# Designs tried in a protein design chat: VH-VL binders against Asparagine synthetase domain-containing protein 1 (ASNSD1). Part 16

Target 1, 186 residues: Asparagine synthetase domain-containing protein 1 (ASNSD1), of Gallus gallus (Chicken) (q5zjn0r2to187)
Amino acid sequence: CGICCVVALSSQHTICDYFSKDLHCHLRRRGPDSSQQLIKTVSEPSYECFFSGHVLHLRGLMTPQPLEDVNNNIFFWNGEIFNGVHVGDSENDTEVMFRHLALCSSEADILSLFSSLRGPWSFIYYQASGHSLWFGRDYFGRRSLLWQLSNVSDGAFCLTSVSVNSESCNQCQEVPASGIFKMDLR
Key: E = the ipSAE of ESMFold2; O = the ipSAE of OpenDDE; V2 = 0.75 times the mean of E and O plus 0.25 times the DockQ between their complexes.

## First folded at step 15 (VH-VL; framework fv_levilimab)

Design t4 (from q2 with heavy chain Y101F; at its last look DockQ between E and O 0.04; V2 from the best seeds 0.00; counts 0 for: pae E 11.5 > 2, placed apart)
Fold by ESMFold2, look of step 15:
Structure t4 (fold): chain C 186 residues (1-186), chain A 119 residues (1-119), chain B 111 residues (1-111)
Amino acid sequence: as target 1 above (186 residues)
Amino acid sequence: QVQLVQSGGGLVQPGGSLRLSCAASGFTFSSYYMSWVRQAPGKGLEWVSGIYSGGSTHYGDSVKGRFTISRDNAKNTVYLQLNSLRAEDTAMYYCARGYSFGEWYFDLWGQGTLVTVSS
Amino acid sequence: DIQLTQSPSSVSVSVGERVTIDCKSSQSVLYTRNNYLNWYQQKPGQAPQLLIYWASTRESGVPDRFSGSGSGTDFTLTISSLQAEDAAVYYCQQYYSLPLTFGQGTKLEIK
């Protein structure tokens, strides 16, 4: 699946500075079955998040991404669950993971959830109530997730599952498979 | 033998306190969400409290602030501390096992422990 | 909070008959393709026993005559050929969101 999240912590840069037609094309090639884009603009604390998701279901079932719940949380999932959570009769890991994340009441719950998983995965989770962006990869890093750390100092942060030669992605690096990360948007 | 064995309970005055225990055997206790469900005499079931394997807790509105759930994974035991008891807390209290990942269908129940609150 | 209302409150039926118990949820408990709705059986003097989870999935060891159906807000437990040992109180329960809630129960008697 092709997933992308761009965060602007101020009005110094626009989201279009980081999201190009080439990036969109590469994301869509990774997930041609569904494409969705969402913008979350928050005035206090001040930030803006852009979410673009593109999915493919190998067995033909469709779960569009990003997913948004009634509390305005946003979730992206790229991966498979082999063990660690019950998937029910559904074969779509995205809905299962989002449901479990929505049930977590603390950071410890979120960490425990991902610590129990087996399988290749990467994710992005926007937690609206906490103004927080969670992201990470499975322990072996078997699903691509890249970040652009060189933009954080000028008030922008980018996560993507694909890399293209653009101004926004020139310095993209693999997110370490050493743990789960939380970015405070405050 | 996969089972939950409860202890504690009894008669207590309004405003009093009581501690319920539920000991697990035959399964990996530390991997499960544990919960308490009560049933007042002649009434239906009411979820009381639950606790994740990692220790995060949840409470029903009627008991929030008065009851405390806890667990000791080394002893395979979940506890319910009942404080500031009221007459409406009179019930059979069951411990139950659910999955630690928010799949709260309770497939294993204890035998129940009666708590009676009367003056 | 999600409230569950069962109907009927009580029913008395003969062995071999078909029995239907309904559960209505105050809001949808459907997430993607799964309904987060369980059914329990409680026989006199016993703890509840899980019959059905995800609205229609039968727990291991539960006889085939028990079936669950429905989606969203409207759910049904059906016993296709009632047996004497099925006399019990039946509860639906949602686990879509906290706090977890139960229906008020349906008492099934053999006549």
Scores: ipSAE 0.012, ipTM 0.588, lowest interface PAE 8.6, mean pLDDT 80
Fold by OpenDDE, look of step 15:
Structure t4 (fold): chain C 186 residues (1-186), chain A 119 residues (1-119), chain B 111 residues (1-111)
Amino acid sequence: as target 1 above (186 residues)
Amino acid sequence: QVQLVQSGGGLVQPGGSLRLSCAASGFTFSSYYMSWVRQAPGKGLEWVSGIYSGGSTHYGDSVKGRFTISRDNAKNTVYLQLNSLRAEDTAMYYCARGYSFGEWYFDLWGQGTLVTVSS
Amino acid sequence: DIQLTQSPSSVSVSVGERVTIDCKSSQSVLYTRNNYLNWYQQKPGQAPQLLIYWASTRESGVPDRFSGSGSGTDFTLTISSLQAEDAAVYYCQQYYSLPLTFGQGTKLEIK
């Protein structure tokens, strides 16, 4: 799957400034089966999030990404659950994980959930009420997830499952496979 | 071949206007941040303006309100409209390719266009 | 605005010698782990050419004799063994914040 999240903390630029056609192309190549985009604009605090998901269907029902729930939480999943969470034959890993995340009531719960998983994975999880962006990779880093931070003037942050260093993007680095990250967008 | 080819410029009286063009080839133009940098005769480099692929623009203080940067991604061209020109605007103007997401180092430059403002 | 001051303003050096050019910024251009400082070479009658970005990363195609070092407010461009074709004006440039700014330039001449 191709997953991407761009957070802009400044109102100086449009979200389109940070999402190149090259990046989009690479994302689509990773997930040619379905593509979706979503923009969230928050005035207090002031930030804008752009989500772009491109799904490669592996098993179960095809689930376009990102997922969004009634609480405006947004979720990307790039992985396979081998153990730790039960996934029925007719279920999709992404939906199952999103449901489990909704049941979490603390940071500890979220950490426990991901710690229990076996298999390759990376994820991006936006909690609307807390203005928090969660992301991470499995311990072995088997699914790529890169981050990039703009200069101080732009105030933007990007997470992407694809490298775009070939042309218009530079200095994307792999997110350390050392745990789960939480970013406060306030 | 990856290149930037500039056109426009010339001699103009104070208060006059010029339009510079910079045509890109050999790369995905719409994915890059484009800038104009000028150099007065015998002087150093001065950043003038920049524009994101999405259309957001930036200007140096010395040209705000007078210069306008724009781009046509379909034509792979970036423009600089120079209005209310002053003698101090006399310079070689370069278009330069930067990178998106605030990576504003310029790895590709045009050949330059001379703008002379004189009465 | 961030001001960049280069030193020296001019220097004459023989072929084969080591050359260092300094660039000092009025404020730190370090953000997280990256220094938003670049070096350019401009030969007479030509457009500038990128040498170094991120303070120390050499641009593709740039000879190994060119290197960048430094962090925060103090940066140095080094030419380990000067060649005749290296005669040029060298500029540092920051893009930590807008407006983008350049140093005043260092003219390097060959003895």
Scores: ipSAE 0.550, ipTM 0.860, lowest interface PAE 1.0, mean pLDDT 93
ESMFold2 (binder alone), look of step 15: mean pLDDT 93; pTM 0.954
ESMFold2, look of step 17: ipSAE 0.006; ipTM 0.556
ESMFold2 (binder alone), look of step 17: mean pLDDT 93; pTM 0.953
OpenDDE, look of step 17: ipSAE 0.015; ipTM 0.572

## First folded at step 17 (VH-VL; framework fv_levilimab)

Design u1 (from t4 with heavy chain S100L; at its last look DockQ between E and O 0.03; V2 from the best seeds 0.00; counts 0 for: pae O 12.3 > 2, placed apart)
Fold by ESMFold2, look of step 17:
Structure u1 (fold): chain C 186 residues (1-186), chain A 119 residues (1-119), chain B 111 residues (1-111)
Amino acid sequence: as target 1 above (186 residues)
Amino acid sequence: QVQLVQSGGGLVQPGGSLRLSCAASGFTFSSYYMSWVRQAPGKGLEWVSGIYSGGSTHYGDSVKGRFTISRDNAKNTVYLQLNSLRAEDTAMYYCARGYLFGEWYFDLWGQGTLVTVSS
Amino acid sequence: DIQLTQSPSSVSVSVGERVTIDCKSSQSVLYTRNNYLNWYQQKPGQAPQLLIYWASTRESGVPDRFSGSGSGTDFTLTISSLQAEDAAVYYCQQYYSLPLTFGQGTKLEIK
């Protein structure tokens, strides 16, 4: 499926600068069957996050993304879980991962969860209570995740599963498969 | 080869303390959520406590503040420290494993350790 | 806390008969499309054994005469053709939310 997360801090750039019709078209190509979008606006600390997910219905019931829980956490998942109890095919893995992440209360819990995973994956997890954005890819980078680093110092950050050519500020690069990343939005 | 072996039970006075141990073998211990479940004589099962691989802990209401669960992933062992024991804590205590991903159906149980709290 | 109430508390039936044990939850244990409810069997003098998880999925090695059904708040364990070795206490347990809770148990005896 196609996934995108855009973060805008208090600056002269907004979500509109980074979510174009061209990006939307590429995301829909990856997941043409359904689209779901969420905006999180936080006043203190000041930031805004835009989440857009686009899914392909291959069989049975489809799990729309992103997922949001009662604590306002948000989750995207591209991947398969091979560890422990088999919970179903790849469309079930999103719900299982999110439920488990929602029960973690420390950074150590989140790290231990991902350190034991096997298989191809990439994810984006917004943890509302910590004002934190977690993201990463499996050790071999088998699922696409890109970031836009050139705008971070100007208060904008973008994660996406697809590449879009555009202005010099919109060059997307592969997220390194070297670990799990945490961005503090405070 | 997959097993949980328990130790540390016994007879103790009210207000006393015990430490229960549960040693795992035959599987990757650090990949599992570990729990304690107790069963008073002639009664049903009661979940007592659980712990994630990363150390986050959970407790049942009746034991919160008195019992402490911990684990040592290097020794493949989960512990339950029982403090301020009461007569109603008399039970068979089982350790059990669940899955790290929030799938807390317990597919492996220890043999049980009896704790008796009596004058 | 989610309370689970099993019925009956005890049942005595003959080998070969069909047995039904009910478990009612004080609130729904359905998350999206999965029911976070499982069943355990505890034979005399033994630790509990996992029988069914996700309300209806049989654990590996469990005979096909055991089946689980239901959704939301109402769940049923069925033994379609009782065997003598099925004499045990049966517990439902929810893992929808903490604290984890068990039903009070149903004792199944052979007559």
Scores: ipSAE 0.006, ipTM 0.561, lowest interface PAE 10.6, mean pLDDT 79
Fold by OpenDDE, look of step 17:
Structure u1 (fold): chain C 186 residues (1-186), chain A 119 residues (1-119), chain B 111 residues (1-111)
Amino acid sequence: as target 1 above (186 residues)
Amino acid sequence: QVQLVQSGGGLVQPGGSLRLSCAASGFTFSSYYMSWVRQAPGKGLEWVSGIYSGGSTHYGDSVKGRFTISRDNAKNTVYLQLNSLRAEDTAMYYCARGYLFGEWYFDLWGQGTLVTVSS
Amino acid sequence: DIQLTQSPSSVSVSVGERVTIDCKSSQSVLYTRNNYLNWYQQKPGQAPQLLIYWASTRESGVPDRFSGSGSGTDFTLTISSLQAEDAAVYYCQQYYSLPLTFGQGTKLEIK
């Protein structure tokens, strides 16, 4: 799957300007079977989020990403649950994880959820009510997730599961597989 | 018998067009991803195009905008429309069956159809 | 695009000997529990034939002497005891992402 999130706090440019054609192309190639894009604009506090998900359907039921719930939370999942959370035969990891996240009522709950997981994974979780962006990788970093901070003048932050060989991505680095990250967008 | 039978190749001038056909038998055609793979004389294999059972299509960069893959599930046939042909398109073209549910390993191949583009 | 590089490009081996063919991908082709890397055999004048899928699973009807191994970016096709009928060109292929790509092929000849 190709997953991407771009956050812009205060920019003179549209958030789409930070989403290069090359990046889009690579994401689409990684997940050619389903593409979905969302833009969230928040005025108080002021920020914009761009979400782009691309799904590769290999087997079973295809679940387009990102998922969004009634509370405007948004979720990307790239991984497989081997243990820690039960996944029914008619369910997929993405839906199950998103459901469990909805049941979390504290930061500690979220951390506990991910710490219980076994298997390769990376995720991006936008929590609307808290204006928080959660993301992370399993301890072994088996699913790629890169972050990029644009120059100081641009003020954009990018998370992506794919890298591109372009000057714009020269500053892309793998998210450390050292735990879960929470970014306050306020 | 489970098989793919191809037809429609031949000699064509640059800029010309051809339509390749691949007829399937012996299996539930509509359940499989189908692809075209080509092989230039004395060269390796190159994936050209693919199509899901539901009709979603994919193309290699070298043929985008010129080639069109399609399928008729009622006729158990997959097609490749070759337009604006170039000399570098000269190759043996194989149709191939992907595995069930869209897995892209090809466990069944046609006999091949030769396409020669020459002035 | 994911490039697959095979080594060697050609090899000549005697019947009964062990043969290994390597395939290196420019990017990891591991997703979830599977490596999306396949091996094909193409005998002269024939269409390719699937040997191995998911890096290490033999296709039905493929002799036990063929095996696949590796993960991530490095893969190997092994023929434990080469037979005369194994003379062919072998290709690795990935479907981790589009476009689907093949290695350049390894020509295996019998001495």
Scores: ipSAE 0.000, ipTM 0.546, lowest interface PAE 12.3, mean pLDDT 89
ESMFold2 (binder alone), look of step 17: mean pLDDT 92; pTM 0.950

Design u2 (from t4 with heavy chain S31K; at its last look DockQ between E and O 0.02; V2 from the best seeds 0.00; counts 0 for: pae O 10.9 > 2, placed apart)
Fold by OpenDDE, look of step 17:
Structure u2 (fold): chain C 186 residues (1-186), chain A 119 residues (1-119), chain B 111 residues (1-111)
Amino acid sequence: as target 1 above (186 residues)
Amino acid sequence: QVQLVQSGGGLVQPGGSLRLSCAASGFTFSKYYMSWVRQAPGKGLEWVSGIYSGGSTHYGDSVKGRFTISRDNAKNTVYLQLNSLRAEDTAMYYCARGYSFGEWYFDLWGQGTLVTVSS
Amino acid sequence: DIQLTQSPSSVSVSVGERVTIDCKSSQSVLYTRNNYLNWYQQKPGQAPQLLIYWASTRESGVPDRFSGSGSGTDFTLTISSLQAEDAAVYYCQQYYSLPLTFGQGTKLEIK
């Protein structure tokens, strides 16, 4: 799967300006089965998020990404659950994880959830009520997740599962496989 | 190189048949929805047919019952069998690559094959 | 079937000028978060090429001067500064529902 999230705190540039065509192309190639994108604009606090998901169907029902719930939370999942969370034969890992996240009521719950998982994974989780962006990889870093901070005056933060061999992506670094990250967008 | 190369077509009389082929290379063919789009001389584009990787097919109303789309994933090729051809079927036929599960924007096109139906 | 109507049918514009092409659908092509509306460019003697999908996302390799906007039933393709090589016929296309349908096309000529 190709997953991408761009966060911009400035309005000098459109959020799409931070999303290169090359990056998009590589994301699509990773997930040719289904593609979705959405933009979330928040006025207070002031920030804008762009989400782009491209799904490669592996098991269960094909579920386009990102997922969004009634609370405007957004979720990307790039992985496979081997153990730790039960996934029914007809279920999709992404939906199951998103349901479990919805049941978490604290940071500790979220950490406990992901620590219980076995298998390769990376994720991006936007929590609307807290204006928080969660992301991370399994301890072995088996699923790629890169982060980049734009060098432009109006900096944007980018998370992506694919790298692009271009000047704009030279500063892309692998997200450390050392735990879960939480970014406060306020 | 990612490309679609078409073959077949030509001149045929009304009521005749033709078979068009479109060979794919440079990508995992079996993951993509393939379509045929035609363009009558001096006219616009018309979607003709599409086929999923698994073999499910779709047809435009104008060709339903006469045209058959098929694919051979082992050969990375999609086909269009044109039967009971009519004058109004005269067009440049393009094969095009779309995505599975209903993401049908066509980001790769063949060079086109001319089909002329005339007595 | 969803009908797409483009306007204008043809237009002649000088190099460097801004061009807008409209596409109106007989019904909304918005589903959840995405507009199922694409734009293609077809140069003389060539196959169509994808320019924009999801109404506003540029295909890889497409120059920045091309942009798509709109939602629901009203969409616009904009060329901010027309170049000589932009002479072509432009088509909108929906894939909200089958059958897939195209607009009638807009012929863009260079003055």
Scores: ipSAE 0.000, ipTM 0.535, lowest interface PAE 10.9, mean pLDDT 90
Fold by ESMFold2, look of step 17:
Structure u2 (fold): chain C 186 residues (1-186), chain A 119 residues (1-119), chain B 111 residues (1-111)
Amino acid sequence: as target 1 above (186 residues)
Amino acid sequence: QVQLVQSGGGLVQPGGSLRLSCAASGFTFSKYYMSWVRQAPGKGLEWVSGIYSGGSTHYGDSVKGRFTISRDNAKNTVYLQLNSLRAEDTAMYYCARGYSFGEWYFDLWGQGTLVTVSS
Amino acid sequence: DIQLTQSPSSVSVSVGERVTIDCKSSQSVLYTRNNYLNWYQQKPGQAPQLLIYWASTRESGVPDRFSGSGSGTDFTLTISSLQAEDAAVYYCQQYYSLPLTFGQGTKLEIK
C-alpha cells in the first residue's frame, strides 16, 4: 500500500508545498485499485494534516485507506497480524487494529496493544481529540515507513511508505523500528 | 429531522434481482457506518451487510457473492443490490446507522422494506 | 462466528413486575474494559430500537427501568417495573467481531 501523511504547522507552508505529482504517482503504483485523500485543518491549535492512501484491492475483501471514524481519527495500516489480537472471519487487520485503537484511553493502552501483536506492520494514527500523530513499525522493521526530518524546522513533517525526489518531500529516512512514536501537534 | 427512509422492495421470482435504497437526512451521512439487517417473517434479526464511510464493505455468509452494498455520499443514500434471490431471502430488510470503529451499535433504523421471493 | 443464546424464549408477566432476560455468548465479548453487547427492543410492526450498548449503557431517551448487566459471556437485561408498552421482542447483539450476530430473541407478553 502507498501511504503518505504530511503535517504543516506553519501558516506560511501549505500542505500543497509538500505533495507532488511524482509522489502521487509513486504512491499510486503501490496501491492502484483505490486512492483516498483527506485534509484535516485545525484552527486551535493551528495545524493541517494531509493523508493520502493508495491501496491494492485484493480479490475478495477490500479495505480502502485511510480509515476515518466518527470522532475524526485517521488510521493507516500496512501489515499482517499473525497473532496477538482476534481477527474474525469477516474482518481484516486494518479494521481490527483501528477498532482497538479507538478504544484505547491512554498512551499505555496504545503501547500495550502493539506490544501484543505478532507479524510485520507499520502504521500511522491521527488521534483528533489529543491532537496527536502516532506512528511506528514492528520491532524488525518489516514494513516500510519513512520520515522526512529536514522539513521539521520549516514547520512540516512527512511520513510515507515511498521515497521520491520532490519539492514537497526530499529524501526521506527509514523510521527506526525501536519503538512507537507520538508527535504532539499542539 | 434525523431519519432513514427506505424504498425499493417488492415481489420477485427466484433468481431475480432487486435494489433497495435507504435515504438519510438530518445527520452527516458520509461519516457513518451503514448496515442492512433482515428479518424473515416470524423470525429473528440477521445482519446482512455493512459499509464503512470510506467504502469498505462487509457481508454475512448467507449473502456473500450475491448481494452488493454501496453508498452515494452525495445523495446521502445507501443501497443493497440483491442478486440471485432465493425463497429464503424473503424478509423485511432494515437499513441501520452505526458508528465507525468499536461502535457497531445501531441507534437509527429505517422503517423496513419487504422483499418477497416467490413464484 | 460468535453465537448468542437468549433465555427465556418467551415470558408472560404482569404490569409492574420485574423481568429479566439473559443472553449467553459462545465467546467472550469483553475487550479491555468494554463488553461489546447491545440490547434492542422491537415492538409489533416496528423496526428495532436500541436500548443498551456496551452491555450496560442506556441509549438516550430510554427509561431508567431498563438496565443491562453482565460481562464476558453472560449478560442480562432487566426491566424493573414493567409497563404495558414494554410488550415487545428483545434481542441481544454482539459487536465484538464480524459477522455481527443477534440472539434469537425473547418475546415479552403482558399477562
Scores: ipSAE 0.016, ipTM 0.602, lowest interface PAE 8.1, mean pLDDT 80
ESMFold2 (binder alone), look of step 17: mean pLDDT 93; pTM 0.954

Design u3 (from t4 with heavy chain S100Y; at its last look DockQ between E and O 0.03; V2 from the best seeds 0.00; counts 0 for: pae O 11.6 > 2, placed apart)
Fold by ESMFold2, look of step 17:
Structure u3 (fold): chain C 186 residues (1-186), chain A 119 residues (1-119), chain B 111 residues (1-111)
Amino acid sequence: as target 1 above (186 residues)
Amino acid sequence: QVQLVQSGGGLVQPGGSLRLSCAASGFTFSSYYMSWVRQAPGKGLEWVSGIYSGGSTHYGDSVKGRFTISRDNAKNTVYLQLNSLRAEDTAMYYCARGYYFGEWYFDLWGQGTLVTVSS
Amino acid sequence: DIQLTQSPSSVSVSVGERVTIDCKSSQSVLYTRNNYLNWYQQKPGQAPQLLIYWASTRESGVPDRFSGSGSGTDFTLTISSLQAEDAAVYYCQQYYSLPLTFGQGTKLEIK
């Protein structure tokens, strides 16, 4: 799956400045079967988030990403969860994780949720009520997630599952597999 | 073999306390959501409580504040501490294994432990 | 809280007959692509056993004569050719939201 999240905290650089046809092409190569895009614009506190998901169907199944719930939370999941005889279907795992995240009432609940997972994964979770962006990878880093930190001084932050040698994703780095991250958008 | 073995039930007076235990074997206990479901005599099933593999807990409204679920992953055991018991808590108590995180369908059940609350 | 109502409350049928049990939810249990509804069988003197999850997916080892159908608020468990060992109480359960809730049960007897 090709996923991208761009956050703009100032009017100097808009979401449109970052999302290019070159980036879209690389994201689509990871998930050629469907695309879905969402923009969240918040005036108080002031920020804008762009979410783009591109999925690959396995055996004719399709779950578009990102997922959005009635509380305006947004979720991306790229991974599999292993358990006993149950082998995670990545589309089912996405819905399962999102449902469970929606039931968490605290930061500790979210951390507890991920501490017991096994398998390769990466995720992006926008929690609208807290103006928070959560993201991370499994401890062994088996699923791609990159961030671009060079634009933070200009009020922009980027997460993507794809690396390109282009202006849009220049100097992207692997998100460390050392933990779960929370960005306060306020 | 894959199983849940329960203990700790019995007869207790209103206002009393009991601790129920459920010992797991044959599977990776620390990976599962564990739950308690009760069934009053001649009645249907009622979900009581659940606990994540990482230790966070949930409770049904009828037992919140009186019951405490806990787990010891080193002993492969889940517990239910029943305090301030009432007559309506009389039931067969089952422990059940839930599919982890957001998949709360219970594919493995203990044999049940009867709790009777009466004078 | 999501309330589940089953019908009929009891049914008596002969071996080999088809039986259906309905479960109606007070609100939709469909999230995105999955219906968060399970079916359990409880034989006399035993703990419940999982039959169906996600409304229509049979648990491993469950005979093909059991099937689940429906979406949103209306669900059906069908036993296509009843066997003597199927005498039990059947429960639907939702896991769309907490608290988890069960239907009141449907008692199935063999004539």
Scores: ipSAE 0.006, ipTM 0.593, lowest interface PAE 9.8, mean pLDDT 80
Fold by OpenDDE, look of step 17:
Structure u3 (fold): chain C 186 residues (1-186), chain A 119 residues (1-119), chain B 111 residues (1-111)
Amino acid sequence: as target 1 above (186 residues)
Amino acid sequence: QVQLVQSGGGLVQPGGSLRLSCAASGFTFSSYYMSWVRQAPGKGLEWVSGIYSGGSTHYGDSVKGRFTISRDNAKNTVYLQLNSLRAEDTAMYYCARGYYFGEWYFDLWGQGTLVTVSS
Amino acid sequence: DIQLTQSPSSVSVSVGERVTIDCKSSQSVLYTRNNYLNWYQQKPGQAPQLLIYWASTRESGVPDRFSGSGSGTDFTLTISSLQAEDAAVYYCQQYYSLPLTFGQGTKLEIK
């Protein structure tokens, strides 16, 4: 799957300026089965998020990404659950994980959830009520997730599962496979 | 002001060469797929070439091996090198910008530059 | 290559009348939920301008009288009430696959 999240904090540039054509192309190639994009604009605090998901169907029903719930939470999943969380034969890992996240009521719960997982994974989770962006990779870093600060004036933060060989991505680095990260967007 | 300004056209003999330039301003040039589209006199539009932000290139079959698209993101400029020109290459050449989110619909066009190949 | 065929090649219509231009693709340009088909307007002596993308989404600044419809292989550009300034050549364009291709164009003249 190709997953991408761009966050702009009070930028004079549109969120689109931070999402390169090459990045989009590479994301699509990673997930040719389904593509979806959405933008979330928040006035207070002031920030804008762009989400781009491109899904490769593996098992269960194909689930376009990102997922969004009634609370405006947004979730990307790039992985496979081998153990730790039960996934039925007809279920999709992404949906199962998103449901479990919805049941979490604390940071500790979220950490416990991901620590229980076995298998390759990376994720991006936007928690609307807390204005928080969660993301991370499994301990072995088997699924790529890169972060970058845009070089554009009043730059944006970008998370992406794909690397592009361009000047815009020269500063892209793999997210450390050392745990889960939480970014406060306030 | 968001715009594309072209230059480099002219009259050339068959077998000759020209280099077209398209200078962008008013937007983050390095983020956009750029294309060249040509239009022979009194004819329709033909996509010629395109280039990703990162430099990957595409060409129409009619120009493969003869034309080269390139870009200099530091100069906000896309180029089209026209080699081994033929009479059928005579056209108005437009540079065009792909739209946001990596979609290949062209929302910004240059003013065009005329290339005439004649003996 | 995906070939786009427009019909008619030319049409003359009076101001205020409804105009429809068709574009047929040699293969489907539908992927997931999007049709990779766009419409352009080119007025005499000018560069093309984007009218419609994704078959039916009107570009910003484009008058409401312009609309796009269709899916898969059959698409239509409609001008609900033709204005004098709408005299132009109209092109459909696909970007479902490379190479990018255009229809041959439809010349719209005002009677």
Scores: ipSAE 0.000, ipTM 0.560, lowest interface PAE 11.6, mean pLDDT 89
ESMFold2 (binder alone), look of step 17: mean pLDDT 93; pTM 0.951

